VHH binders against Protein EARLY STARVATION 1, chloroplastic (ESV1). Designs and how they scored, part 8

Target 1, 368 residues: Protein EARLY STARVATION 1, chloroplastic (ESV1), of Arabidopsis thaliana (Mouse-ear cress) (f4i9g2)
Amino acid sequence: RSEKSEERRFDQKMSAHGAGIKTSSSAVPFASPKSRFLSKQEKFYPRCTPRLTGPQSRDTPPKRDTGIANEKDWGIDLLNENVNEAGTNEDGSSWFRESGHDLGDNGYRCRWSRMGGRSHDGSSEWTETWWEKSDWTGYKELGVEKSGKNSEGDSWWETWQEVLHQDEWSNLARIERSAQKQAKSGTENAGWYEKWWEKYDAKGWTEKGAHKYGRLNEQSWWEKWGEHYDGRGSVLKWTDKWAETELGTKWGDKWEEKFFSGIGSRQGETWHVSPNSDRWSRTWGEEHFGNGKVHKYGKSTTGESWDIVVDEETYYEAEPHYGWADVVGDSTQLLSIQPRERPPGVYPNLEFGPSPPPEPDLPPDQPQ

## First folded at step 1 (VHH)

Design a44 (framework vhh_4orz_3)
Fold by ESMFold2-Fast, scan of step 1:
Structure a44 (fold): chain B 368 residues (1-368), chain A 126 residues (1-126)
Amino acid sequence: as target 1 above (368 residues)
Amino acid sequence: EVQLVESGGGLVQAGGSLRLFCAASGFTFSTYAMAWLRQAPGKRREWVALITSGDSTDYADSVKDRFTISRDNAKNTVSLQMNSLKPEDTAIYFCARLYEGYDSYGQYYYYGMDVWGQGTQVTVSS
């Protein structure tokens, strides 16, 4: 019981990680980017350790979510205000709020709001920009970008966006969500980068993934994962982890599974290299035949080897726990964006495919 | 409209043969891989055969050496020749269009399904 409760709390906390962005706490001189950066450094070393013995097959890896979508506050109150104001606090720090409304070709419209602050000497600063964009192709976008720096040269930025694409020829709509974050030290050779994406279409196609990278001097790591579902029983899931420590120790752990209609495979590789260059590795795999038989095989550098066929039901998750109907329900603000009125006899450029709609012009002084 | 329509199902005695057809319309048939799947009462849907745009074929172990998948690009059809039928082959048979892709990093290749037919019933009596 306690174990199940603890697992649910852990899963809930993990799914909530990176969920939602609050604007009000950013309307004053912010907490030091150095303190945020140091918190990330405490998580620099991934705690995944290679298994060194035993010919056992790997179980399905822990699920990694980009976050279970809930209603988001995309700064709608800020976007509805038309405020341009600035001030100076008693400690000499300054703040500003500004807003704008840009129009362009093919019905392009961008409403934006920006706020920020600077320390009395300008050595620490932060900005936060929120926007909504649309055009006559049915394209809609919500976004936010936050950035900051401190007097020690530390800097960070993050961007979140939610996008709607439409295709009249296939009757297909797609909603895509993404986030990018990074931080860099001004005093050390240190930094980290994180990227997440979620993509959904009306046929049940779903793609999710994350890229995470970090470095502290000669220590570096990455963690990557992806999931792909076709909505018809086909699934691809994978993870890829790697790290190098200051002692010259390296390790890696990769895993993937591919299934359609009860037939598929799982495979992986775990390896490490010691500081004296001794290499260890283990590879493993499963072939699932859809008939109650599973072929399990593998080998290691220590001489372990197995190649067996067992009676086992194939289990895999063919559908995402959060899909098209869920994302449509959680995208009310995106779907409520009001595009520009189209004059009679003017038709939008309705091209859909590998070319994105015309790129919106961002507000002035937008960090890249 | 993109459509797949199956035909050729029916009742057959054990040891008999049937040929299923799938008529495709609304897309460039010759550029897509195609598959046959089946679902027996109370069982999960399972894949039985696939054929690539280059005419390479693959089969589930349960039907290997008994079933043959083929395609006719001039007629936009894929067919499944089923020989030596067993009672265990009783199912609704579905035709599906496959797409090929890579994940967002280009690291992993996969087949997905994006169009299905309504299915055709095959009943094998003992």
Scores: ipSAE 0.000, ipTM 0.148, lowest interface PAE 17.7, mean pLDDT 70

Design a45 (framework vhh_surovatamig_d1)
Fold by ESMFold2-Fast, scan of step 1:
Structure a45 (fold): chain B 368 residues (1-368), chain A 122 residues (1-122)
Amino acid sequence: as target 1 above (368 residues)
Amino acid sequence: EVQLVESGGGLVQPGGSLRLSCAASGFTFSSYWMSWVRQAPGKGLEWVATIKQDGSEKDYVDSVKGRFTISRDNAKKSLYLQMNSLRAEDTAVYYCARDYYGSGSYWYFDLRGQGTLVTVSS
């Protein structure tokens, strides 16, 4: 049907060959929040309670808030204004918006805007900060950070950033995109954390991945995946997902695949550990020879096994420049950032360029 | 009183070793994932390592893999970080933290100690 994940494709192929043992205890729960603020009205009524949707086989990072980012008096357009104002809406809620500018060495420039609000009863508040950065090394950065909380102690935080690295001497450009989302319940042991990243260059080198963690209803889960394309036909993909309960039950599913021009391998393991430490496991593998033959093999701890060579058409190719073109299309605002003019005879100090963005999984200002 | 107290920091030469300890009190230590985080001078907090309640699962930031080992003793209510092959860039204040989800994310650390300073210099 619609969705074409590697994991779904593998399960479909394994089902066709009739291999493997199925147990209900091998299920892995994952959840993703659904809320985005897509209109000005939603900014005045932030929702801070986590909402859970079904798991997705392979997520891409969220793009910028499309409704809010496109408003002239809000979002990214506010970076082009000099503003410092506040007010009260007809419903009694309050709002503010302000902007600023910072300059540094090696042509560093940061323009930022901040906006926020509080509900009429003071029961919820939100903040949104946008920034753009540039310097003389060809670095450009665009970002947003949003957060909110309510009087019940629920809190949420999300960020998105896009970075351009342009090396004039090697004539190489690379775009990097990342996003983080977090939510925490004030009344329950419940919350989730998600981060995604994507990196692309003009030669088709691609790296993308995600790390997800969460807890709800005495269950904790972790989901990690990564993809790498070297732009020369090599492909590496992997996923590692697992969960546990407070009672000591654990289960997971992991796989990896490595291909070059249709030749390569896949392998994986589905596993379960009961509270009394009894372990069930099913391991599987595939070898693809690029000649229409596929060797499929596997075994389980309960004694089931298979070792089969089948005729199967399999084709894998790199994403040659495909991801670069997509990122550039989404990055019109990043590309429009205007760096400070570099005086004649002044060259960028590459050793003292901007610090790389903070790692997405460890925010410096987390409340204790 | 709910508390984490770190110790074992100090001055060490590059290539040397240190073992950090963290003593927990006031809560059921064996019921929580635990983490080590650090803050280098002039930088933000960086997650270093995480360990599961029973010690069966451990995770590390890439820069310390193969050099640092996290461990715990639930009977003694203590967390440890064995630090080998130390480098100048490991210089930081090291904090013991209770990691609610085992996520390694500072967002979910609901308890942190006062820290212990590690300086790697000649």
Scores: ipSAE 0.000, ipTM 0.220, lowest interface PAE 16.3, mean pLDDT 68

Design a46 (framework vhh_surovatamig_d1)
Fold by ESMFold2-Fast, scan of step 1:
Structure a46 (fold): chain B 368 residues (1-368), chain A 122 residues (1-122)
Amino acid sequence: as target 1 above (368 residues)
Amino acid sequence: EVQLVESGGGLVQPGGSLRLSCAASGFTFSSYAMSWVRQAPGKGLEWVATISGSGGSTDYVDSVKGRFTISRDNAKKSLYLQMNSLRAEDTAVYYCAKDRYSYGYSSEFDYRGQGTLVTVSS
């Protein structure tokens, strides 16, 4: 909830005694935040403060939306209306709504709805596209893309999608969610990009991550993190955060941990580079043997070093099977997608269409 | 000892495709991120792509996104780079590189191989 709570949880996790606490296991990923109206400045410049001061609460996108939506902006239900119309508001702004339906091989079906508008003077415009896709392999996809721009060159876009991969023959299912948000200034060298993803299968395999970066006031920052659970007790977690200034100062913090049943390792580095390329770093590591002993070691460029074995109990749970029941419950809208009826005697081609392209780590350099 | 042996380089025309392979030995391959880095004639070393130890995460330099695909086979202890829509500026010696971490990037390399030459010309 708060930065203090996140700091406390992180410290507990970094301490072997706190590694077994599962307070986050009941929290649903991609939990919906409170709806709020953002000013134009807040929308394009959402407090671009470097996030290198300890652990931070995970900024999760809304479950069914990419960001700034209230209940009145719920466009996914428009897929059921199949409307094509346009008009003018009392303030002179214009709006339109379109819908379409695409069909292809192997039962491919895409329903989409698009809406958009322009201000009365043409100085700003926006679009919002909602879609659902399915085919006979059991594939289902639900998504949205929202974007806007103004005559000053400011632009923003948001995307969200949820995908079901289903193997009818092995009875295996996998759900993947992702969201991306970006805003750029047309008058300043400023902007930000954020991407989140999570993937789950019925065996408890879980992968989550985020990639964020931004620039404001002659400072740039990057944050990446990932988590992987194999559903059998193994966990891999990592974080990499760093920032730089136009004057050439850079600093960062990164760490990785791997555990199975209290046996594993952690390692990391905190680093700083001055404008003249002088580098300071502190590297650290822990080896957990699962026998009440932990090997702790590290060094810094300024001469700190340690290499000790301590008596410490390690208890670490990897959250096997976490989220599958919650994920299918939250995916009611995805699961409600109706695929095309398959004719008798026609079997799905399981090789049809490669997996969706992997989510890009960075947005395209060239905006549309 | 750690060994990385690249193969698959050669001469190819612009717009063509080529697949590079790297055979790894001397370490627990699945426990480390792997990268491809290249060095064009007369230029410095440039990072191209990274894949995590599990294969679940990949990253690419902007100039190759959508054209190159990094992959790995942990059972065979092999790393691959599928290069499509090749351009003259992709001409370089390509090196397989081992990261210090399971997740990481080019600046944290422990080891790299001897390299394989890729020449893109008409």
Scores: ipSAE 0.000, ipTM 0.320, lowest interface PAE 12.6, mean pLDDT 70

Design a47 (framework vhh_surovatamig_d1)
Fold by ESMFold2-Fast, scan of step 1:
Structure a47 (fold): chain B 368 residues (1-368), chain A 123 residues (1-123)
Amino acid sequence: as target 1 above (368 residues)
Amino acid sequence: EVQLVESGGGLVQPGGSLRLSCAASGFTFSNYWMSWVRQAPGKGLEWVATINQDGSEKDYVDSVKGRFTISRDNAKKSLYLQMNSLRAEDTAVYYCATEGYSSSWYPYYFDYRGQGTLVTVSS
């Protein structure tokens, strides 16, 4: 049901299509030359760093850029503690930790841990919830949701989850990972949003992607990428980047490549739309036959065009994009989740396939 | 939120025709460039066709030029793809997509694709 995804700040209707950020340029003069839109604002993040206030020690996760796998593993360890405690630091800031355990039909089990804090005057606060879920169908899930805000109106929110789906007792097993994060300034018309996902199965099929959005005053920008591997040697990578102003000007570039064993294609488009809706674009493409010849073609709205075959060796070596393993590590923790013991003679309800268990789907929002 | 619902797919023989439709909601349809994209079995997404806000500008991937026609009806908030002279290589799930959905502070679907509509071309 969509309400569960909306409550978790996930949307199941979001495309799961992957993209790659490594691009190939055409050798023809009119290929897309560069795409560094708003380079100074591309890395803009409001000053909403999580956990500047709160308990130290094991209760403070490592930064995502310095040990991202350890952050996941460390938080999962907290699920093994039965805690319900709160305190006040010497500076007057407060903190709490609690854990809980929810059970449902068809072997549903949710173990969760929540922690949070606020400054002495209540001007800033943060909360972090970790959970694991399982049932008798082979479903397993790990997740976290973090958020914070301050009295200036700054806020940030982050979630990520890792899910194992099994069909017919691992006859069709797949793992899906996803993350979303955003931050918003309360003093400027500024913020950013990022989501990314990774899916793979036991046969080597893989799909990765990301969607990023940012805004600063009159400008907004979007960056998307995806990667797909079929487990049989085929690869698809693409990027799509574009920006818009309040005046209605838009511009962007997008690019795609598909290859198998030196045979494949690349194509791209650079485009611009003026405030009066006049569109300019330049498209280009390459077909690689694996025989020392490459077909190159392209056109623009201003009348440039080319369609040539050249002698050129196809060299293609895929480079992995920054992915889930760099953020949360291996699926070892997901696979180690222990489902509830099944009573003798009781078997899972697989009538509608593997599906999320009934309520509750998430731990409570507030400490009890 | 952006909602795009595709329809009109089916099984046709090579040389046949189909007309795909897309019903849009959750945004000001007439202000956005719209596209059709497709995904063949076991392959990634491929852009097929684009149309501007008022329908005066259209563009197509080379493999469908002269065979496919993109159009829109802003009063009905609908996008269409007329597909003629279909080939086995056109077999794919076809998706409707927006190219310019602007967002407030709430994350919106900037390049939303629905369930798609399956087109199978076989003899």
Scores: ipSAE 0.000, ipTM 0.120, lowest interface PAE 18.2, mean pLDDT 66

Design a48 (framework vhh_surovatamig_d1)
Fold by ESMFold2-Fast, scan of step 1:
Structure a48 (fold): chain B 368 residues (1-368), chain A 122 residues (1-122)
Amino acid sequence: as target 1 above (368 residues)
Amino acid sequence: EVQLVESGGGLVQPGGSLRLSCAASGFTFSDYYMSWVRQAPGKGLEWVATISSSGSYTDYVDSVKGRFTISRDNAKKSLYLQMNSLRAEDTAVYYCARGTWYYDSSGYPDYRGQGTLVTVSS
């Protein structure tokens, strides 16, 4: 849900950028970002989830720039169950669930739950592992790692984690979220990769981004974006999307914007390169003065040119107001992690300076 | 500044073994999937193996399955590739890379090490 809303906002944001005048008839046709640059992840997920009994594969929504997600859908509640079970469904598919609890140095604690299944003929399988970690430095982590494959050679994996770094002695708090997903076809030259991250501190500093890559037969595409907020009203956003074919045709669209209190600038480029290396490009820019006037300018390699001032209020279609209170509200499960009780006179092993606490190791009982 | 430094390459006879290491710095190593990729003489880059941030998931190109093992030590910020039953066709420069390189070719050169040469020959 949240991911769909945030994706719509991001697309709306892209639509807010423009050259300020009509394109010439010599402009190269360019595919919309949604049709060329979006992930094809749905196509490659194996169908191997048990239907009648045992745990179902969790739909883990990737936390996007809003961070909104239903924690129940992540299987985090399974960490409160300490069971080892296996069974067979009516259709002959098998499933298992196991859990563990590990302790380490400096108050390290990891609780984990793993589940998986196989089709009756072994032609498809899936596994997912959920965990929570903490230590005495104020570190807390929630994570999930999922994977699946089938006998046709299709495979996919995803991981998602949310981390709190809180130095009890310096009162430093940071929340970081990240996810990576990948899918690969075994029968065609096709696959995709997606990585995103969000980082927040209690003072309002924010960094978000995503890198996406995909291939379908003779075409590859890349989509990257980033957002930076200083917590003082400054914002920097950018996107860079491009695609290519095996024949050597390439095309792309990129832009950036920098704003402070309604004053700022946007600039971008739409470009195309033919197989013979002929480059077409249209560059554009906007200067926003915060006074109801916007300066719009640009040019193209085909002779388009403009330099105008228009009466226009500065406009954001998808303005992110995702602050620390929202991050905390979305991180309820992370914040509810209970660290091991620290004995009197025992102090966390902390580094000197404004560095975040040491990151604990991943679950030690993960074999292979 | 992201830095990846490979070591452990050398000359080895067919059927022999070699262990490659990669020391990472400039980023939170335990947050990233890591990969080994190789480049045979006169050929393009080929993905060899990937390991998840936790180490729970690993994947390999078919030609090395059962012979190579990728592993990591997050406390030491190090990535490893144990290569057994080496063949002449495994001769290549081996690079440590951040992420799952086989689907992200556009960003790969920015986050790989200098490479270490492995020569399999009698």
Scores: ipSAE 0.000, ipTM 0.315, lowest interface PAE 12.7, mean pLDDT 70

Design a49 (framework vhh_surovatamig_d1)
Fold by ESMFold2-Fast, scan of step 1:
Structure a49 (fold): chain B 368 residues (1-368), chain A 124 residues (1-124)
Amino acid sequence: as target 1 above (368 residues)
Amino acid sequence: EVQLVESGGGLVQPGGSLRLSCAASGFTFSTYWMSWVRQAPGKGLEWVATIKQDGSYTDYVDSVKGRFTISRDNAKKSLYLQMNSLRAEDTAVYYCARVKTIYYTYGSDAFDIRGQGTLVTVSS
């Protein structure tokens, strides 16, 4: 692993354990193909980027993945224990576990397990909630929320969710995954927020994206990216990243591509603003005609300019490397959720919402 | 004026070591992620290593992982690359580069400022 991955794990470990508080010990991750998926996706992107040509090399977007694609703990064993208990450790810290099984209209069923702890002096605390939901429309949901805080004002929160929708004929129609994470310091002006989503349908439509924001060392940064496949040969990808410092320096990079059957365009802008408000910008574009010719153009505020037509093959992904068949195969725990038995002669209400009452505690939405 | 000046390149035998240095001026060095990139004869630019503003995080291309170490001295406004167990394929012009964003970015436009480069030749 890169040291970037190690630093990320360290941050999560620090926020999860705080003052030595234990979090979940029951882990039932989905199959390891998720780690493989990230490796495959990473190898694919460089080959989909057209050959860089012109007076300067163009920036390519950083390798894109989502935290959802990594191994995860869905806590299914916790849901099966059905225990309510509390205790105090030898160090004076306290802990609790509680579980429930809620039923509602149209076959609604929610199984959940929650656990938490607090240091002996109350200076640190954490909670962790796991749930599964289903109803007679064929809706299924797995979720987890974890959070912690300490008396220094440090806090962290994360949630992961995976949902499945069926059509009116009980065929798998859509699977969606999402995650939100954040952490903040109580002693420094430092923190970060991340949100990822992946959506797949049975017809090959795919949408992925992320919103990230953070602040550290008087620098703030924002990152957004999206990736869309219509299942019919069209692809749209874009990235928008920018940062600023307390010194007044700002810089950013944004980029977009859209293709259908080898015909399409790419365009982007790299920009920088000095503390004295001097703006530098470089814009670039490509028009791909699908005939072995590519029109490349661009300009900068410092006088660089190009407008050329080159002989170049267009490389792009018409289909996602990880798609419907992969996500269905990797959603074994979601697919294994057992809905309530429907009595003979009772028909499901197909207009029923996915979050009917009664409902366990749900994590709040996190701001961008 | 923003400047990056590399030094420390030279001819070395396979298995040998070299330490590259980069002196920065004209900007607040301590607020930028910094990188080393290289260009082998007849090839494009290849990212080699990156270091966070405070040195708490580093990253490397797989081919040099375990052999190269990137470091920085913010008081001296200097960036370093310690290269151990050098191989013939490490032969390249090495450039000191300032990262435009805090994120790792693929490609030459990831860097808004580059130095003039220092040549490293690994040959027996």
Scores: ipSAE 0.000, ipTM 0.107, lowest interface PAE 18.8, mean pLDDT 71

Design a50 (framework vhh_surovatamig_d1)
Fold by ESMFold2-Fast, scan of step 1:
Structure a50 (fold): chain B 368 residues (1-368), chain A 123 residues (1-123)
Amino acid sequence: as target 1 above (368 residues)
Amino acid sequence: EVQLVESGGGLVQPGGSLRLSCAASGFTFSSYGMSWVRQAPGKGLEWVATISYSGSSTDYVDSVKGRFTISRDNAKKSLYLQMNSLRAEDTAVYYCAREYLGSYWDTYYMDVRGQGTLVTVSS
């Protein structure tokens, strides 16, 4: 999907006044400054798709938006083939595939495969590296790193990894997932960066988040969000988005909510700073008592204010942010990783969560 | 060809001042955030200061706050570092660097840097 369309839909869904929140919970005595401000700040979420490198060769995988979230994981399949080969496509572009296998202490094993290509004249190039890691502590990791660039200075890179930590003594498991991608123009004022992560353990503790940054022309924007679940019914969600222009105009929107079994609060601020340093803001809050009563309050720098208690029988939370399944596909490959066979009478160095394994010897970033 | 050329380094006594300059070419200078980084003898690279593409936002390592000022002139495609109240510990090779887009949230690191200019603070 289009990066900018998906981003705008995502932001709307993440709104404190999204589908999961009753309209009455966002009601104010006067016209909503948030709604009017948002329509005025429609350029807050820039539309940016930089030119990417890496021409598609006859025998190379097609370019993928997320790369990994698909039924056919072409690059992952190469881990099973142990191939080292190179060739030239009909358009004069070149490609290569290589693979390796590294072993270390405590049953450490890394299998990797790398592929890449370059245009006929060397003006553009791309690489893609896949790896899987394991050891005797129940540690498993699956990852990928992709990148490309051209002689005009355009570049992009994408990485994701997922990690399983499992202690055989307690049968505890922890999953950690992360993804990062960025692209930039070498000749235009355009580029973007995204980082996503998700962590959860066998006790139900969960942490998810994202950091995004982009620019288009004289506008830059930043977006952060996080979610925390303690596994005992407590939920924390927050979003912080802001943007600026070359002329010094800045604006933003932030909110947070904390709930436990229908009792909790949410609050937020929408703000704007003009080039003259004049600041406008609207702050709002809600307190949910769990008894069908909700306290709603807020104020703005323009003198608007409200402080009301309403009857609200149904508890509503903000819609969850997009999760791992929307960024990366099926994790079946992670679960299928085969650790090295442990010799009889040899026991791993067991701890709650294994020590980080050594870095694999990946091939240098060289064209063929 | 992307080029960054630093100048203005030299020998100065403690408490003195120097102004470093960096001339950029081969890219749209006004579209990039810029940084100064330094490397003292026998040490690793240390980020010193960053300036946004518009010049409206600046940031500094704590050890130089109040003493150093980063600035830019987009019309002249030039980056500057005004260094006041220099100390012996400021002795280093200073590099002009173009920010990579993703560095804003992680670490200040460079996709392009110049050859550097030596600053020696000694009596």
Scores: ipSAE 0.000, ipTM 0.170, lowest interface PAE 14.8, mean pLDDT 67

